# VHH binders against Hydroxyproline O-galactosyltransferase GALT6 (GALT6), part 1

All scores and structures are predictions.

Target 1, 215 residues: Hydroxyproline O-galactosyltransferase GALT6 (GALT6), of Arabidopsis thaliana (Mouse-ear cress) (q9lv16r187to401)
Amino acid sequence: NIMELPCGLTLGSHITVVGKPRAAHSEKDPKISMLKEGDEAVKVSQFKLELQGLKAVEGEEPPRILHLNPRLKGDWSGKPVIEQNTCYRMQWGSAQRCEGWRSRDDEETVDGQVKCEKWARDDSITSKEEESSKAASWWLSRLIGRSKKVTVEWPFPFTVDKLFVLTLSAGLEGYHVSVDGKHVTSFPYRTGFTLEDATGLTINGDIDVHSVFAG
Positions, changes and structure headers below are counted from each chain's first letter, unless a header gives other numbers; antibody chains are not in Kabat numbers.
ipSAE, averaged over its two directions, is called F for ESMFold2-Fast, E for ESMFold2 and O for OpenDDE. V2 adds 0.75 times the mean of E and O to 0.25 times the DockQ between the complexes of E and O.
[cut] marks letters that were taken out.
The coordinates of atoms that the task and the answers printed are left out; those that the model quotes come from them. Centres of patches stay.

## First folded at step 1 (VHH)

Design g26
Fold by ESMFold2, look of step 2:
Structure g26 (fold): chain B 215 residues (1-215), chain A 123 residues (1-123)
Amino acid sequence: as target 1 above (215 residues)
Amino acid sequence: QLQLQESGPGLVKPSETLSLTCTVSGGSISSGGYYWGWIRQPPGKGLEWIGHIDYSGSTYYNPSLENRVTISVDTSKNQFSLKLSSVTAADTAVYYCARGRYDSWGEPLFDYRGQGTLVTVSS
């Protein structure tokens, strides 16, 4: 449920989560699709990891200093995404959405890292889903296919029923999220919060959490 | 009370661009935490989300339409607009403008919409 961080976070702090995403379920009222289709159920698989502060106003939910929301299935865009945001006094900020494209070169970095890394997606009718890849990717991972289509992509970090290791670290300019040792996203600090304010950690949704370590 | 009113031509020729404007009254389009968007309902079919724009100018579009859709905002007139290019008879529908917001889970949620305007694409 809630993991307490009595002194909050400091520069260089990290949180490690070992978990396994659960399979999509049918959702009759799917909020993340923006509209309920009505005639057809929507399959949803998502989870959230939140750094929370102390309540500022009685009767309001705690501020969400960091809201990290991988959406494996069911997002309104029709593709897997990772969404990050902040919520203070029940007011959400502008969402940072990582949709599988690396952040543009003219976008600010966070501690020298891009906000969004590239990963694999099904975004083309040219050969549909790409059967194989060659060149550099095959000597990093085992290559088997002999297709004409060649693409090298950074895979979406979360796979249903596959254990992952997520590391959230606090840098000088923002939070950095790595999955299985690979950087995935960075989220700049937002006005109104210090690292010491992040005194709670929650993980909810379509996920089986196996371990959480803060250090 | 917040009100949203669609305006624009009710008849559009095939291959042309459909252009609609939503006028917001009783609230400010510049308020943080809100999305402003468009949905439509073709005859005999369900509602279809077209896209939305937030107060910062970031846009999000239905992938099935994204090659043809542009949504923009005019803060000085408290309005936002839809342009849908290369229309065909399949684009005949009642078009609604809408306001959305994140809920407590951080999910988008439409909480207001206009009464809608019929746009017919005439061959």
Scores: ipSAE 0.025, ipTM 0.395, lowest interface PAE 5.7, mean pLDDT 77
Fold by OpenDDE, look of step 4:
Structure g26 (fold): chain B 215 residues (1-215), chain A 123 residues (1-123)
Amino acid sequence: as target 1 above (215 residues)
Amino acid sequence: QLQLQESGPGLVKPSETLSLTCTVSGGSISSGGYYWGWIRQPPGKGLEWIGHIDYSGSTYYNPSLENRVTISVDTSKNQFSLKLSSVTAADTAVYYCARGRYDSWGEPLFDYRGQGTLVTVSS
């Protein structure tokens, strides 16, 4: 599915996608993970949103000004991730991966926003212990009458068969992605691309797209 | 840091075989998960994929060039090579060696490439 954006994007432009991730399917030749020894297939659930330069030279692949790839299942890490990148003339840039950890305080921000927000990782024993300890500390603080701010951990922003609203916004320094009103990730503009060059939007993969709005 | 460098003659006569070598430094060509390939850009034209070889030794070639292209790897030298036979003026291009992989959607991508070398086919 290609949506043309004849005028490209400008500062303040936004794209809203309402969609629902599909259930994971088996892939015998996974592209985002390696098969383990003895495995015949990997379960994969992923989709991609891309801004493309459609005014590129005839016969050339349009540049991917933004490649946004939520991977609910199937990433080589075994965890949900959001990967972002650019591609020009079949050359990919350095991928930005959000793996559930918040960007460090010393990392560069994009328009004051972190590159990656934190989400709850199904990390085995340690996360439950941390949650239990946090819960215990919360209860203890409540018992002692000290209102400690309970940090609520948010889940991965995408869930299979759950509708989501994704908003992609063009800021001064980069793209910002929000899901269901919550900031998820920001991606700095890469050199060689302009917002005006983003003349196409594509959404593909394991997603049911319900609606797309560009403004 | 991974670096790729093309080497070979800059001039080839028509009907001869173009031969290029790519020397890889800062990483091993035996690393799994990657393929090593060649792309070219004719003057005034877009980038064209020639072919690549994966870590298993499997080769994949552009169908338009398949009968004329041979790509091989020398792990001992950490090099891989391109041979393009029966060249014509149409084969004049800047040739790039590159490391690649498939993206999440099965599209070929190159994450590293050389600076390129101009090969001119002329009598």
Scores: ipSAE 0.027, ipTM 0.248, lowest interface PAE 6.1, mean pLDDT 86

## First folded at step 5 (VHH; from g26 with G106N P108V)

Design b5
Fold by OpenDDE, look of step 8:
Structure b5 (fold): chain B 215 residues (1-215), chain A 123 residues (1-123)
Amino acid sequence: as target 1 above (215 residues)
Amino acid sequence: QLQLQESGPGLVKPSETLSLTCTVSGGSISSGGYYWGWIRQPPGKGLEWIGHIDYSGSTYYNPSLENRVTISVDTSKNQFSLKLSSVTAADTAVYYCARGRYDSWNEVLFDYRGQGTLVTVSS
């Protein structure tokens, strides 16, 4: 699925995607994941959103000005991840990986936002019930004025068979990704690409796209 | 830091075999999860994938070149090589060796690449 953006993007441009990750499917020969001993297949659920330069040189692949790849079931790391990168002339740049940890304080920010926000890692199997109870307790604590900073851990931004609203915004220093109104990740612009070069949007993978808005 | 360097003759006669070697430093070619490949750029043309060999030893070649291409690995030297037989003027190009990692879509993309070496096919 390709959406043309004939004028490219500008500062303040935003793309909103309403989608639903598809059910995980079995992969017998995973290329980005490792099979556990005794397993015949791994479950995979991933999709990618890309900004592409469609005005590329004839015979060459369009550059990927932004590659955004949520991997819901994880990859070789064994953990859910949001990977971002660029690709020019068949070569990836340095990947930015968000693996559930908040970016360090000493790391570069993008328009004052961290590159990666924190989400709950499956290691804390806090039951969906506990998350809802924590959210409820947070609201209650706020109502009762008890200052206990209940650190609400947010889950991975994407859930299989759950609708999400992803917003990609073009800032001064980079791209910003929000899901369901919450900041998830920011990706600094890389040298060699301009916002105006982003003349195509593609969404592929294990996703049902319900709507796409560009403005 | 991983570095790749192409080496080989810059001139090859028609009908002969083009041979190039890529020397890898700062990392092992035996590392799992990677593939090692060759791409080229003819003058005035775009980049063309030639082929690659993955960590398992499986080779993948461009169908347009498949009958003429051989890619191999020498782990003892931390090198991999390209042989292209029966060359013609059309094989004149800058050749690059490169490393890649498989993505979810099995696209042939690389994360490291050499500086490239010009190979001219001429009598």
Scores: ipSAE 0.583, ipTM 0.828, lowest interface PAE 0.8, mean pLDDT 89
Fold by ESMFold2, fold request of step 14:
Structure b5 (fold): chain B 215 residues (1-215), chain A 123 residues (1-123)
Amino acid sequence: as target 1 above (215 residues)
Amino acid sequence: QLQLQESGPGLVKPSETLSLTCTVSGGSISSGGYYWGWIRQPPGKGLEWIGHIDYSGSTYYNPSLENRVTISVDTSKNQFSLKLSSVTAADTAVYYCARGRYDSWNEVLFDYRGQGTLVTVSS
């Protein structure tokens, strides 16, 4: 499925997708990281949201200005990840992979936001509770009317069969992705593309799309 | 045509490092758009991905092996290599080097592999 964006995007544009990820399916041509022999298949659940630009070369697909690929199951790492990239002339750039670790403090931000937010990884089942015993934290707890704060890490943003609301926003320095109102990733603009070049939007894979709104 | 050939010792002692080299002919390892990797098949079992390296030099390893695996490239010799440290009898397998290509999901599908070389880990 393609949605045309006749004039592309501009600063401040946003795209909202309401969808529901599907359960994993058996894949006959398995990925490099999930190899099996005979007729055995691997289980995959993933989808992609792509901004596409103008076709540059005969016989090649249009450039993928943004490739946003949540991989719920089937990634080579064995964990759920969100991969973002650009593809031009059938050549992928360096992938930005968000694997559940927050981007380092010494990495550049995108419009003041980190490229990757932290989430509870798939091998973590323990809720985390942070107790404060520092003097500064003590007075702040008293000021806000409670003596204990419970902090729970957010799970991977996408859950099979659970509706989500994804918002993709065009900022000054890059794209910003929020899911259910929480920032998840930001992807800096790559050279060679303008917002006006993003004239197509596609959503494919293991997802039931309920609505798409561009504004 | 593209050819991949594994080379290295067929016998490795426990606790030592398994070291294999893949020589690529009929194509360039430094060309963009390809992954270069290692796969193994233990006796009587299915194929297991070990890891791969992309054209930018970034490495990706099977989580079950990641603390013991190093994959590197030597572009001047058109070769890439596998080192697997601290081997045990469980590492006995036929080892294959392989090339992968990218698909529309930015994922690699193996489209070439070598003939394989048996490496036995024995005291």
Scores: ipSAE 0.218, ipTM 0.572, lowest interface PAE 2.7, mean pLDDT 78
Fold by OpenDDE, fold request of step 14:
Order: structure tokens, then sequence, then C-alpha cells
Structure b5 (fold): chain B 215 residues (1-215), chain A 123 residues (1-123)
């Protein structure tokens, strides 16, 4: 499904996608993960949003000015990730990968926004007991009035069978992605692409798209 | 840093076999999860996928070229090669060797590519 953006994008342009990630499905030949010995299949849940240049040269595939790929399940790391990249003439650019850690303070920002925000990583090691202890510690810290900056850890922005609102906005230095009103990631503009060249939007994968708005 | 470099003759006669070698440096071709392939760009035309070989040794070829193409790997030299038999003027192109990583989208795309080498088919 391609949505045409005949005028391309400009500074301040935004695309809003309302969707719901689908449940993970078994893939026998998971290309993105190595099957562990004994596993017949890997469960995968992922989708991609792409801005494409549809005015591409005859005989060439449209460049992917922005490739945004949330992977809820099936990534080789075993964790939810968001990967962003570009593709031109069958070649990927340098991938930007968000793995749940906030970008370092010394890293370049995009319009003052970090490239990756933090989300809660289900580190399997936290036994149900540790979650309860964290919750207890959180309550205790709240009771003791020590303004310990309760770093509210936000979950991964996408959940299977839960509606989300994704907003992609074009800033001065790059694209900004927000989910449910919260900033998730920013991707700097890559050389060779302009906002005006983004004349197509595609959404594919394990997602039910409810609505798309471009403005 | 991974580097790929094409090598081979720049001129091939019609009906002969085009042979190119890609030398890989800065990484091993035996690394899992990757495939190694060839693409070409004829003059005035777009890029065309020729084929690739993956870490398991499985080969995949463009159906239009399948009967004429052979891709192989030499792990001892950290190289992979292309053979294209029965060449014609239509096979004149800049040839690129490239590396790709498997993704879940079943697309043949690459993350590293050589500088390319021009191969001209002429009598």
Amino acid sequence: as target 1 above (215 residues)
Amino acid sequence: QLQLQESGPGLVKPSETLSLTCTVSGGSISSGGYYWGWIRQPPGKGLEWIGHIDYSGSTYYNPSLENRVTISVDTSKNQFSLKLSSVTAADTAVYYCARGRYDSWNEVLFDYRGQGTLVTVSS
C-alpha cells in the first residue's frame, strides 16, 4: 500500500499513523535471527514505515529516504528494537539502531532531540521478585519524600494488539518519531536526499493500519 | 572496516566467459548471516541483480541470467567470484560485488559494495 505524497514533505510536515501491531508469527526461515539449535521457527513481529522517492530514475527502484523498522519480536538481539536507515540503488546506508538505551550525552542530537530515547528492557533476570521490589522501592521512595527523581521507565512504544499513534515529523536537522505523544527517536537527514523527494509513504509488515494522515 | 574490491579483465570477447573476483578485507566471508553477491549496471540502464551466495553456500541467481551465472566462494582467500558464460554486448556493464545481510523482508539489498569494475564485451 503506497500513499502518494505528490508535493513531498517540507519543514514542519508530519505524518500520523494509527495502527496496531499484530501478534508474532512463526517464521521457519528467519532471516534476521539465527535459529538456535532445536528451534524450528522464530516468532517475528515487525513492521516498517518508509518514505520513498517515487520520482526515481526510470528502471531504478525508488530510494528509501527513510526506513523506519520497529521490531517487537524477532530481532537477533532477542529484544525489541527500532532500526532506521536509508536505501539508495540497492544499498543501505548506515543503520541507526535504538535498543532501549538513551543516546549518550556526547552523541549528536537532531534539533536538540536525542537519536534514541530509553525504554524499559525486560531483562529476563529481573525475577518477578525484583519487579515487586522495584515497585516497593518506588512506593517507599514516594513515602519517604525523598524526591528521588523516580526515573519512570517507559515501556517499548509498541505493544502487540494495542493501538498506537505514531507521528513522524520533519524538522530542520532530521525526522522525529513520536509514539502516543512521546518522543522515541530522531533520525538525521542523510546526504543526497531532500524532503521534497519524499513523494511516497509505505507501511508494511505485522501491522493493522487504521488510519494515515499527512499534513 | 569491511572493504570489497572487484578484479578481473575489463575486456571479454563475445561467447567467452566473464570472470570476476571480489576480494574481501576487514571481515570474513564465512561470517554467518551474510550473503555475497554481484550486481551490474549497463550503460544507460539501472542496476541489475545478478545473484548471490550466502554463508551456507546456497546460491540465488537472477532468473534472466540463471543458466549462465555461477557464483562461488573461496574461503581460504577470503574471496568470491562471478562467472558469466556466453557473453554478448548486452553484458557490457559496470560490475559490483557486494555484501548483504538477511532481513525479514525478502529483499536483496546490500550494506557494502565495491567500487565497481567496467567489463566491456567486444570482438
Scores: ipSAE 0.786, ipTM 0.919, lowest interface PAE 0.6, mean pLDDT 90
Fold by OpenDDE, look of step 5:
Structure b5 (fold): chain B 215 residues (1-215), chain A 123 residues (1-123)
Amino acid sequence: as target 1 above (215 residues)
Amino acid sequence: QLQLQESGPGLVKPSETLSLTCTVSGGSISSGGYYWGWIRQPPGKGLEWIGHIDYSGSTYYNPSLENRVTISVDTSKNQFSLKLSSVTAADTAVYYCARGRYDSWNEVLFDYRGQGTLVTVSS
C-alpha cells in the first residue's frame, strides 16, 4: 500500500504512524531467516517504513529515500535492531544500525540529536551480575541514606501486540524518529536525495497499521 | 573494503555463450548470509536482474533468462561467474556483478557492485 505525498516533504514535515507489531511467526525461508540448511525455523517480527522518490529510470523501481526497518526479534545479530538505509537503482547504501547502544559522544549528530538512543538489552550475561550489584548498591544506598537515582532503562521501542505511535520528522540535517514521544534514532540526509522527491510512503511487514497522518 | 571486478570478452557473436567472471577482493565469497549476483543494463533500458547464487549454493535466475543462464562460484579463486547461452543482440548490455544480503521481502538488492563491463553481441 502506497500513500501518496503529492507535494513531497519539506523542512518540518511530519509523518505519524499508529500501528501494532504482529506476533512473531516461524520463518524457514533462508532468504528471510538467514538459516543454513538443516537449521530450525526462527521466529521473525519486523516491518519497514519507506519514503519513495521518483523513478530515476524507466522500468526501474523508485529510489528509497528512507528505509526504516525495526526488527523486533532480531536478525543475524540475534538482537532487536532498528536499521535505516537508502536504496538507489537496486543498490543499498551504508546501513545505519541501532542495536541498543547510545551513539558515542564523538559521533556525528543530526540536528543535535544522536543517531541512536539506548534501550535495555536482554544481555543474559550482564543481567545477573548487574542485578546483584544493583541490589547491593540499593542496600548500600539505603544504609548510607543516599537516594540512588534509579536509572530507568527504556525498553526496545516496539513490542509485539502493543500499539505504538511513530513520528518521522524532517529536520535540517536529516530524519528524526520518535516512538511514543521519545526520540529513538536520527538519520542524516544522503547526497542525491531531496525531501521534495519523497512522494510516496509505504509500510509493510509484520504490522497492523491503524492510522497514518502526514503534515 | 570489498571490491568486485568484472572480466570477460566485450564482444560475443550471436548464438555463442557470453561468459563473465567476477573477482572479489576484500572479502570472502564463502561468508554466510550473502548472495552473489549479476545484473545488466541494456542501452536505453533499466537495470535487469539476471540471477544470483547464495552462500548455500542455491541459484536463483530471472525467469526470462532461466533457461540460458548459469551462475557458479569458485571459492578457491574467490570468484563467481556468469554464462549466458544463445546470445542475441538483445543481450547487449553493461553487465555488473554484485553482492547482496537477503531481506525479509525477497527483494533483489545489492550493497556492493562492480564498475560494470560492456558486452556487445555482434556478428
Scores: ipSAE 0.576, ipTM 0.823, lowest interface PAE 0.8, mean pLDDT 88
Fold by ESMFold2, fold request of step 14:
Structure b5 (fold): chain B 215 residues (1-215), chain A 123 residues (1-123)
Amino acid sequence: as target 1 above (215 residues)
Amino acid sequence: QLQLQESGPGLVKPSETLSLTCTVSGGSISSGGYYWGWIRQPPGKGLEWIGHIDYSGSTYYNPSLENRVTISVDTSKNQFSLKLSSVTAADTAVYYCARGRYDSWNEVLFDYRGQGTLVTVSS
């Protein structure tokens, strides 16, 4: 299904998606896994959210200004990932893959945010740091010596059958994706597109969409 | 029919560089709809993606290997190559070259693989 965005996006626009990922299903033609001829079906759970522009060429699909693809199960790496890309004139760019590692300090940011966050939820160290004063909390920890051993979990932001709230926002340098109020990934704009060109939104795959809001 | 054929030494000493070449027949490596890559299967384990090179010459590598991997293309010979430096016994695997197609909504889908070549790393 397509949601029309008559004026496209502008700086500060946001789209909110409320949905639930579906359980993995058997797939004989997986687009994210490697197969040899005659292989059995692969268990796949993935969905995509795409911003689309105007159809530019007869016989081609509209450009995908943003392709956001959470892969809960079935990715060739054997782990859950979030992949982002663009596609113009049926040619994909280089993918940005977030595999659960925070982007390195020496990588370019997008509007001051990392391209890939470490995946964490409310009970994570990141959540605790977000609640308290950053300077005060880290300073106190360093002064009192070692803290108790902490268990760090690297949870993928999407869980099968669990309702999520995803917010996609348009910043100055790129798109920003938050899930359940926490930043997950940012994707820089690619050359050849403007936000006003993004007149369509599609959501497809292993997802039950409950609501979509644009603001 | 498209054919991919791996070639290179089957035995590599530790700390040296593993070098493989994939020769493409029945298609052009410079076609704009495809990307070309390497995968491997260590003994008793599943397939591991190593990296690929796209039509623009951009490379994308598995983060666990990226400091040691170079993938390059030679369009005049219709070939692409893998170099993996500083190998250890953990790099012993069957190595496959592969082609993927960009005209799907998924970025990584290899639709052709070579027969594979065993590379053993041992003293």
Scores: ipSAE 0.000, ipTM 0.186, lowest interface PAE 14.4, mean pLDDT 75

